# Ledger of designs, part 98: miniprotein binders against q53ft3

Target 1, 195 residues: q53ft3
Amino acid sequence: MFGCLVAGRLVQTAAQQVAEDKFVFDLPDYESINHVVVFMLGTIPFPEGMGGSVYFSYPDSNGMPVWQLLGFVTNGKPSAIFKISGLKSGEGSQHPFGAMNIVRTPSVAQIGISVELLDSMAQQTPVGNAAVSSVDSFTQFTQKMLDNFYNFASSFAVSQAQMTPSPSEMFIPANVVLKWYENFQRRLAQNPLFW
Key: E = the ipSAE of ESMFold2; O = the ipSAE of OpenDDE; V2 = 0.75 times the mean of E and O plus 0.25 times the DockQ between their complexes.

## First folded at step 10 (miniprotein)

Design v2 (at its last look DockQ between E and O 0.03; V2 from the best seeds 0.00; counts 0 for: pae O 9.2 > 1.5, pTM E .773 < .8, placed apart)
Fold by OpenDDE base, look of step 10:
Structure v2 (fold): chain B 195 residues (1-195), chain A 82 residues (1-82)
Amino acid sequence: as target 1 above (195 residues)
Amino acid sequence: SSDWEEIIRKIEEALRRGDLETAKKLLEELLKEAEKLGNPEVIERIERYIEFFEKYVELGDYEWALLWIEFAIRMARKLSEK
């Protein structure tokens, strides 16, 4: 039903079901994680009037889990990006996972999803700054990626006079890369989710 | 009502023993009782949960089937508290 994605890691599609309405993903080496994407797999929708409250837990100095509400996923919003890097110093909140015997490993954090009534969810307040605007995040990421690629590619640019014959290699004119870059940026500006 | 709580109890008991057929019948009974209580929104939700339950039983995904029945029970309890 749910997936969890950390950049640079394999996607997790098999949550541990710790209760009928509660699912948990383990996040090893959580200290290196800035953002987590939680999404519905599309196989099973929430029933009408239901959604998922997404929680993050990390071990405190005593090894006890500190749970914080990150936000929500619903049929209407089947995915969300959460910033967790700034939450490591936060205080715990009321959470539905407190009574669960979850394996505690010092370096492992958890994403918990509690399936709840939308009405109940509406009464909950996520921790500040956890929810990241998906549009803004994707735009920023894409822009950084584009810039990185352009800079990288441009670093290999040589004039035709500087070229050494290499029959086994194909060459792309730098202006083609630039043109692509500009076109992509224009599209991104028009619709950050065009891709 | 006493009947309402008794139905819920029986559903839970049926689930504990893995008797999904009985649970389904009891859910239908629960729905009828919910209709008597007169909250259209809750009724609609319970109906949908029952549909999901049935669907996932057919698919052999019993864990999810159980989830939907639990939702139905929760909605029923909520209705009874009003």
Scores: ipSAE 0.012, ipTM 0.280, lowest interface PAE 9.2, mean pLDDT 80
Fold by ESMFold2, look of step 10:
Structure v2 (fold): chain B 195 residues (1-195), chain A 82 residues (1-82)
Amino acid sequence: as target 1 above (195 residues)
Amino acid sequence: SSDWEEIIRKIEEALRRGDLETAKKLLEELLKEAEKLGNPEVIERIERYIEFFEKYVELGDYEWALLWIEFAIRMARKLSEK
């Protein structure tokens, strides 16, 4: 019903079901992970009036699990990006996952999803700043990529007077790159997902 | 109160037609009257969810925005429970 994705790793689509309404993904070597994506696979929606509370669990120095509520997924918000880099030494919160034995290894954390009533979820308090706007993070990454490309391409700019003949190479006018950059940046500001 | 439930229905109708600004205005008016009811935990949570809604509307992240305003409405219904 759920997937879990970390940059540079294979997507996980086979959650461990620890109860009828509770699902878990293992995150080995979790200290190297900054963000995690949790999403619905699209085959089975939540029942009417229900959604998913998303938790992050990691072992403390004594090997005891520490749980933190990251946020939510619902039929209307079927995927979410959560920042976990700042949570790996944070204070735990109340959680619906009982004795989860898998968290006893020192380098394995867990993502837990608890299917709950929306009315119950509305009364829960996520850890601050864990939920990352997909639009905001996409916009920031894309802006950095645009800036990097433009600066790189511009570093090769020469005038025609400075060019040497190179018949095996093709060239484009530098103003084409600038026009593309300005147009793409404008379109991104209108709709970050237009690509 | 039946007036309270009618306002909530108007908020839900505004959301169904995509009129997020009307939904926000009605919620804010409902909350101002609710501040006199003496349930500060629920009122503070509604205020926080309205702030989240506004944040994500400004960012253009309407999936998060709709989630937070739905949570605000659900908490507002709890204030109307007799």
Scores: ipSAE 0.479, ipTM 0.792, lowest interface PAE 2.0, mean pLDDT 76
ESMFold2 (binder alone), look of step 10: mean pLDDT 71; pTM 0.578

Design v3 (at its last look DockQ between E and O 0.01; V2 from the best seeds 0.00; counts 0 for: pae E 14.6 > 1.5, pTM E .634 < .8, placed apart)
Fold by ESMFold2, look of step 10:
Structure v3 (fold): chain B 195 residues (1-195), chain A 82 residues (1-82)
Amino acid sequence: as target 1 above (195 residues)
Amino acid sequence: SSDWEEIIRKIEEALRRGDLETAKKLLEELLKEAEKLGNPEVIERIERYIEFFEKYVELGDYEWALLFIEFAIRLARKLSEK
């Protein structure tokens, strides 16, 4: 139901469901991560009156999880970008993930999503430095995502002479991806919030 | 209608127009009305949401700013109704 995306990594779409209303993504090598995108895949919306509280968890010096509320996703706001680079030494938040995911290797953090009533979410306070903090930071994060998409898509490019026959498949000329990339990058440089 | 409902209606209209400065001023007026009714914990929460609104407007994250306005309205409406 959810996806999680980090610059330089493949998107994760297979959350571990740890309870009826709770989902988790693992983030290996979390200390190298500055931003994370959490989004709904669009296949199943939240029930009416509900949404998702999004948490970040990292192990403390004792190996115990420290959970911090990053923010929210809802049917009306199905995606969000969170900065986590400043959170890895903060104090924990109240959280609904109890005894679940209590021990992890020191290099693995988690993103937790808890499905909750909107009225309950309205009484929660995200940590103050979790949102994208500036246009420059947002632009840099988005540029890295664009670079990753372009590099990933182009890694499957072949010439017509190199194609294996696959008559049931559709193909896109590689220059379409490049033209899209260049146009998007130009628009982003002119107005980072254009999308 | 109550004074609360009129203030909330004006906030919603300002948001529809994209007039964040008017919305902020109306939220501060709504907070003053909430202070008269008492419930310090809810008042502190509304103040916090207004602070988040201001922070994210300065950071250029208007989607998040609007979310916190909506949360502030929900809490204020809850106080107005019971």
Scores: ipSAE 0.000, ipTM 0.235, lowest interface PAE 14.6, mean pLDDT 69
Fold by OpenDDE base, look of step 10:
Structure v3 (fold): chain B 195 residues (1-195), chain A 82 residues (1-82)
Amino acid sequence: as target 1 above (195 residues)
Amino acid sequence: SSDWEEIIRKIEEALRRGDLETAKKLLEELLKEAEKLGNPEVIERIERYIEFFEKYVELGDYEWALLFIEFAIRLARKLSEK
């Protein structure tokens, strides 16, 4: 149902289901993590009137987990990016995972998703600075992705004079890639959800 | 380098004043510094950021324009740390 992504790491699509309505991802070496993306896989939607509250847990000075509400995912907002780097010194809040015997490793943080009523979620207040505006975070991610792609592709760029005949291969002019990039950026600016 | 940091500081000051024209000029100074480093990839990235900044200013989408300034600043900071 859920996926979790940390930059530079493999995507996690196998959450540990710790209850009927609760899912957990482990995040090793959490101190090196700045942002986490939580997203729905699209296989199973939330039931009508329900969504997911997303929590972050890190060990406190005593090794006890401190849970903080990061934000929400819903059928209408199936993905969110959270900044967790600044939360490590925060105070814990009430969380739905407290009664669960979740196996914990001191060096491993956790992302918890609790399936809850939308009305209940609306009454909850996420910790400050965790919620990267979904639009800003998405835009930043997309920009990084596009820049990475462009840099990668441009590294293989050769002049016409440098080209060797390869009848089995198709070639795309670099200016086409740039034009695509510009068009994509324009569309993204007009409507971040243009797809 | 001290030059990168100074330009970044001036950009941030221009942004605080809402002076997008000065910010644009300072981005061009970043480009000049990038040219001194001679990394084609960095140069191209900054050029693109400037282009998109200008485009979004023209479109009146200032949030996006500011985003590209931020990208340029972030890149400049990374370069200054090396």
Scores: ipSAE 0.005, ipTM 0.183, lowest interface PAE 11.2, mean pLDDT 79
ESMFold2 (binder alone), look of step 10: mean pLDDT 74; pTM 0.637

Design v4 (at its last look DockQ between E and O 0.69; V2 from the best seeds 0.00; counts 0 for: pae E 2.5 > 1.5, pTM E .684 < .8)
Fold by OpenDDE base, look of step 10:
Structure v4 (fold): chain B 195 residues (1-195), chain A 82 residues (1-82)
Amino acid sequence: as target 1 above (195 residues)
Amino acid sequence: SSDWEEIIRKIEEALRRGDLETAKKLLEELLKEAEKLGNPEVIERIERYIEFFEKYVELGDYEYALLFIEFAIRMARKLSEK
């Protein structure tokens, strides 16, 4: 039902279902994470009148989880971007995950999604510093993704002289990839939502 | 109250036409009505909705801004049913 995305990491589409209405993603090495994208996979919508409250947990100085409400996802807003880097020193709030003994390892944070009635969600207040511009966050994410891809692809670049003949394989010149990258960067800078 | 329902109706109408400015003004009116009810929790909640609405409008995330308007409406309706 849900996906979780951290820039520079593989997308997570397999949440741990800890209850009928509760899902958890593990975020290892959470200290390096600035933003998290939470989204619906589109396979299963929320039931009518329901949505998801999105929580972030990090270990406090005692190793106990501190949960904070980041925001919400709904059928009308199936994805959201949250800044979590500034939350690491925040105070915990009441959360629906308190009774769950989730085995935690040091340096692992969690994203929790609680499926709730919209009326109940309306009674909750997200932490204010988790809210970020979706456009800015998307731009930053996309830039990181592009850089990662380019670095990855370029690591496999070989000169013509270094190529092993392989008639069954097609090759793309590195310059084409670079040109694509540059063009994409330009378009992104002009309009982050160009697609 | 009749005023409460009317405000809700007007908010919904403003949203249908994409008039966020009017929606905000009406949300402030809703807050005034909440103050008349004297429920601190409701007052605080609506204040927070206004705050988040403004914040997300500023951030260009209109979907979230609208969500908090929806929350205000839902809360108002719930209160009206009691």
Scores: ipSAE 0.317, ipTM 0.716, lowest interface PAE 1.5, mean pLDDT 84
Fold by ESMFold2, look of step 10:
Structure v4 (fold): chain B 195 residues (1-195), chain A 82 residues (1-82)
Amino acid sequence: as target 1 above (195 residues)
Amino acid sequence: SSDWEEIIRKIEEALRRGDLETAKKLLEELLKEAEKLGNPEVIERIERYIEFFEKYVELGDYEYALLFIEFAIRMARKLSEK
């Protein structure tokens, strides 16, 4: 039902379902993460009158989980970018995630999604300015991630005159990376949620 | 009671048209009436959601702005249910 994306990491589409109405994604090495994207996959919409409250959890100085409400996703707002860098020292909020059998390490945070009635969600207040950015900002964030990948991959390009035989190394023509980049960018501009 | 519901209906119609300016003006009118009647906690939450609406309109996230208008309407309806 949900996906979770961090720049430079594989997208997660297999949330751990910890209750009938509660879903969790693990975020290893959360201290290096500044933004996360939470989105609906589009396969199963929320029932009418319901939506998702999105929480961020990190271990405090004592190793105890601190949960903070980031914001919401709904059928009318199916994706959102949340800034979490400023939250890693914040105060916890009321949350629907209790003590659960979830194994953690000190460097693992979690994104929790609780499916709730819109009337219940309306009684909640997200922390600070956690939710960022318009659809254009989400596209721009993703664009910068793609640019970084393209620049990285292109740094490995060699000309035919520079090639040496190496049985353990694989090469790709630089134009393959460019074609992929252009195709992905076109698809993202047409539908930011196609992935 | 009926006057409250008429203002809410007009807000919903404005949102359906995408007329965010009209929706905001009507919601401010609704809040002004609610301040005469309501629980201060609920009024403060409605005010907060209007601030979120304005913020996300400025940022160009109209889907999220509309969500906070919907939340403000839901809180306003709660005040009318005594």
Scores: ipSAE 0.381, ipTM 0.722, lowest interface PAE 2.5, mean pLDDT 73
ESMFold2 (binder alone), look of step 10: mean pLDDT 75; pTM 0.649

Design v5 (at its last look DockQ between E and O 0.02; V2 from the best seeds 0.00; counts 0 for: pae O 12.7 > 1.5, pTM E .717 < .8, placed apart)
Fold by ESMFold2, look of step 10:
Structure v5 (fold): chain B 195 residues (1-195), chain A 82 residues (1-82)
Amino acid sequence: as target 1 above (195 residues)
Amino acid sequence: SSDWEEIIRKIEEALRRGDLETAKKLLEELLKEAEKLGNPEVIERIERYIEFFEKYVEAGDYEWALLFIEFAIRMARKLSEK
């Protein structure tokens, strides 16, 4: 019924159903994740008057899950992007390194979706700044599209110093732009939020 | 029905025609009526959803804005039912 997407990872569509009304996705190596997308697969809507409350959990220093309400998905808002990078500060309760980025063994957080009455969801308060605006998401997508294009095209660049008359000028093989366009469109059609 | 039900209906009509300014004004009026009931937890939650609504209208994200104004209405409707 739900999907969960992290940029650079395979989409997850097989949530663990832990109760009739509760679904969970595991997020290995969650320290490297800045954003997560939660979406409805589109073939099974919520029953009338219901929706989904979306939670994020990570193990605290005591190994106990810390659940935070990120926001919601509903039939009228069937997908949402949540920023989780600021929610992982508890991972750094270790005094020498705090919330520092260190290469370590992957750890597992969870995204939880609780199917609830809209009236019950309205009584909940999400943590601030977790939900990302669709307009902000479009701006971020646009910037990532430009970065993706630049990095892809630049990886094929050759210097004129290699075998051409103008050594300070860079060249890119003729069809790189078209190949990038076709690849990017295909990925976007498969997952509009693949970044 | 109560005056709240009439205000809620007007908010829904404003939303259907895309008149977010009228919907915002009516929602603020509904908050004032909720304050008269002396339910500070309800008032706080309605205020929170109005803040989210305003945040996402300002950002141009009307899908989030509509979700949060619906939640504010649902909280108010629950209190208007006797």
Scores: ipSAE 0.319, ipTM 0.697, lowest interface PAE 2.8, mean pLDDT 70
Fold by OpenDDE base, look of step 10:
Structure v5 (fold): chain B 195 residues (1-195), chain A 82 residues (1-82)
Amino acid sequence: as target 1 above (195 residues)
Amino acid sequence: SSDWEEIIRKIEEALRRGDLETAKKLLEELLKEAEKLGNPEVIERIERYIEFFEKYVEAGDYEWALLFIEFAIRMARKLSEK
């Protein structure tokens, strides 16, 4: 029903079902994880009027799990990206996983999905800054990449008067790079998936 | 300059309130201040971000609109640090 993806790791499609309405993924080495993607596999939709509340659990200083609401997935929004880096320990909210003896390893964090009524979900407030839209994350990454490239390339820019003869090398005018950048920005803004 | 950071602060405050109109006006003011700092390429990029912001506001896609404001602010800050 659910999948979990961490960048640089294999996708997880086998959640541990800990209750009829609760699913858990283990995240080893959670300290190295910045973002987690939770998504529906598309095999089984939520029942009508229901969705999934997504929680993150990490051990506190005492080794006790602290659960925090990250956000939601629904039939209308079947995937979401969550930033789990920088979540402060100690602001545990009421969570639906507290009563379950989930075998926990101290170094392993967990993603929990609780199937709940949409009306109930609407009353819950996720932790701040955890919910990242897929589009936002992609756009931010792309912008960072583009800016990095432009900055790097421009650092090597020289005037024609400063050029040394190098017959074996091809040179691209800086203005061409800039035009490419602007065009790419425009296309990205129009459709993030333009390729 | 003190004026520069104050403009950025006001933009951020406007965004927190969901006041996109005020944010837009302040971005235009920020752009004017950026023009005083020099780099034409950076200025052009900020102008583009403002254009994109306007486009997405018109489309009702406020998440994207906000993102482009953030990009403009980041570019402006980068310009001020040089």
Scores: ipSAE 0.000, ipTM 0.163, lowest interface PAE 12.7, mean pLDDT 79
ESMFold2 (binder alone), look of step 10: mean pLDDT 75; pTM 0.659

Design v6 (at its last look DockQ between E and O 0.08; V2 from the best seeds 0.00; counts 0 for: pae O 12.8 > 1.5, pTM E .757 < .8, placed apart)
Fold by ESMFold2, look of step 10:
Structure v6 (fold): chain B 195 residues (1-195), chain A 82 residues (1-82)
Amino acid sequence: as target 1 above (195 residues)
Amino acid sequence: SSDWEEIIRKIEEALRRGDLETAKKLLEELLKEAEKLGNPEVIERIEYYIEFFEKYVELGDYEWALLFIEFAIRLARKLSEK
């Protein structure tokens, strides 16, 4: 009923269900991960009065799991972005996974989702900077995407200047790409939701 | 007691129609009445959720804003029920 997305990786939609109310995703090579997106697939909503508490787990220096509450997903907030780069040396949170026999490779981090009462979730405290505004995360992703596109397109313009032109090929002047990039950045900085 | 529950219903109605300004004003009114109940730990958490609600409204992140105000309302409702 959940998905998990890390930038640059394929989306995971097949969570390991470790209990009726608990789901986990494995995150191999977790040290390279800065953000994760957790979302509902939209086919199965939470029961009325319930939602999902989202946890991040990483092994400490002894290989013991350290669990931290990242935040929440609910029927009204079905997708959330969490910053985990600063959490890989943090202090653990109270969590519902400690009594579970969850199979895990010691070097792999996990995202855990626990289906709980909204009243209980309202009394929980996520780690201080894990939740990321959708507006901030979209802007950050878009800047990185635009930088990659600009660098790629600029290298193509250089390659065009070095080529023997083919008569059937269409080319884009680099200055047009630059103007588009600057205009888009300006509009995005003024209103991240203009599109 | 009935005034408390009526204020909560008005907040929920304002949220259903997207009137975040009215919801904020009523929640602030509710919090002032809650201070009289003497549950400082719960009141502090409600205040934090109101602050987060205001922050995410300013950012235009209404899904987070609505989640935090829903949590504030749930805690406030628990205070009124005993």
Scores: ipSAE 0.380, ipTM 0.759, lowest interface PAE 2.7, mean pLDDT 74
Fold by OpenDDE base, look of step 10:
Structure v6 (fold): chain B 195 residues (1-195), chain A 82 residues (1-82)
Amino acid sequence: as target 1 above (195 residues)
Amino acid sequence: SSDWEEIIRKIEEALRRGDLETAKKLLEELLKEAEKLGNPEVIERIEYYIEFFEKYVELGDYEWALLFIEFAIRLARKLSEK
């Protein structure tokens, strides 16, 4: 039903089902992991009105598991990417895996997926730093992308006097690119999903 | 204004509690404040954030829902500094 992917590692498609509604992936050497992708395999959808709450567990200083809610997967959003590298110092939250005696080895973290009602999921708050797409990161990335494109395009700018006849090529005035850039920034600020 | 800051504080508190329903209501309060300000662009943006917040909550994509709340908060902070 679920898959788990860590960059540079083999995809995991065999979750340990620890309960009818709970699945667990082991993540060895979790300290080297920055991001985890959790996704549905597409074989079995969630029942109507249900989704998956995705949790991360790591051992605390005493070797006890600390569980944190990362986010969610649903039929409408069958995959999600989570940043786990910054979660090492976080406080544990209430989690559905606390009563389960899951065999844990040192240095192994776990991804837990709990199948829950969407209404119940709506009452849960993921840890703030688990989402890869922070507003700031998104804005910064987009700004960098736009700046990169503008700088790249402008590097090819020539004056009309410098133009050589090239009938096979189309030319766009630099002012058009600038206007596009400004409009794009404005739209992005107004509607992050305008595209 | 003090009103913006207070609403933001309450939103953040609601989020800490995982209370998305309260957060939604507070976003609507932000909209009311924006209407008082009378800036059409600001009003439109907040309306947009609310719409998409609701949409993503409905879809169960709470990560994106939270993102739109953050957008609203960010905008509100900018407005409060003016």
Scores: ipSAE 0.000, ipTM 0.169, lowest interface PAE 12.8, mean pLDDT 80
ESMFold2 (binder alone), look of step 10: mean pLDDT 74; pTM 0.644

Design v7 (at its last look DockQ between E and O 0.02; V2 from the best seeds 0.00; counts 0 for: pae O 10.3 > 1.5, pTM E .673 < .8, placed apart)
Fold by OpenDDE base, look of step 10:
Structure v7 (fold): chain B 195 residues (1-195), chain A 82 residues (1-82)
Amino acid sequence: as target 1 above (195 residues)
Amino acid sequence: SSDWEEIIRKIEEALRRGDLETAKKLLEELLKEAEKLGNPEVIERIEYYIEFFEKYVELGDYEWALLWIEFAIRMARKLSEK
């Protein structure tokens, strides 16, 4: 029903079902993980009026799991990206996995998905900054890339008076780069998937 | 100008709080100050920033809206210093 993806690792499609309505993925070497993608496999949809609450657990100083609500997946939003790197020092929240006999390894974090009523999910508050939309992730990367490129290119900007003749080289006016950037930003804002 | 930097500071503060409404109002104020500076490039940029900010808010991408404004402010500052 669910898949879990960490960049640079094999996709996980076999969640451990710890209850009829609860699924768990193990995340070894969790300290190196910044983002996790949770997605529906498309084989089995949520029942009508239900969705999935996504939780992250990491071991505390005593080796006990600390669970935090990351966000949600639903039939209408079958995938989500979560930033977990900044959560490792956070406080635990109420979670549905506390009573579960889940094999715990101190060096392994977990992603838990609890199938719940949509109405109940709406009353829950995920930890701040954990939920990253696929659009946000892409746009953040793109923005950083664009910023880096602009800064790099601008560092080479010279006036015509400063230019040394080089017949073998082509020159692009700085304003062209700027116009491209602005146009790209506009398109990105209108449709993040415009490409 | 001192007013310019003060507005930018307030925007940054609003962004840190996740206060999108205040950030928008301050961006409009920043635009007015940019008009006083008389740099057409800065003015045009800020206008785009407001547009883009509003678009991302409409999309519900609030985190990106905030990050985008931060980037925009940096760019505007760089352009204003030239």
Scores: ipSAE 0.006, ipTM 0.179, lowest interface PAE 10.3, mean pLDDT 78
Fold by ESMFold2, look of step 10:
Structure v7 (fold): chain B 195 residues (1-195), chain A 82 residues (1-82)
Amino acid sequence: as target 1 above (195 residues)
Amino acid sequence: SSDWEEIIRKIEEALRRGDLETAKKLLEELLKEAEKLGNPEVIERIEYYIEFFEKYVELGDYEWALLWIEFAIRMARKLSEK
């Protein structure tokens, strides 16, 4: 029902189901992980009125799991990016995974997803800096892609005096590419989700 | 059957049509009335979610913003319960 992605690693789509409503992903070598993406696979949506509370667990200095609420996924927000690098020394929070935990090595953390009523989820307080806006990441990637496209296209620009005559070829003026680039940048800055 | 449910329905309609300014205004009005009830844990939670809502609206991340204001509305419904 869920997937978990860490940059530079293979996507995990086979969560350990530790209860009918609880799913866990192991994160080996978690000290090297700064961000994690949690998402719904799209095969099974949440039942109406329900969603998923997303928790992160790492072993403390005594080897005991410390669980922290990162945030949520729902049918209306089916994927989310969470920053976990600053949480590895944080305090634990109220969580539903107590007796479901399994002894693990000190360098393995876990992502836990608990399927709960939305009304119950609304009563929980996630850690304040975990949730990351996907719009900022998408905007940065999109800006880099636009810059790359414009620079690439501009490297092939020729003056009208340098054009080879060919009636079967179609040409576009270079200012059309510039206008498109400027228009797209403006719209992206106004509403990154306008597409 | 209180005016709380009517205000909540108006907030939900505003969200459905994408009128985030109206939704925020109505929720702030609901909060002012809620402060009179003396239910501080629920009120603090609603304020927390409104702050997240405002943060993500400013960032233009409307998927997060809609989630946070929906949670604020669900907490507001708790004010009408024993």
Scores: ipSAE 0.346, ipTM 0.714, lowest interface PAE 2.9, mean pLDDT 73
ESMFold2 (binder alone), look of step 10: mean pLDDT 74; pTM 0.665

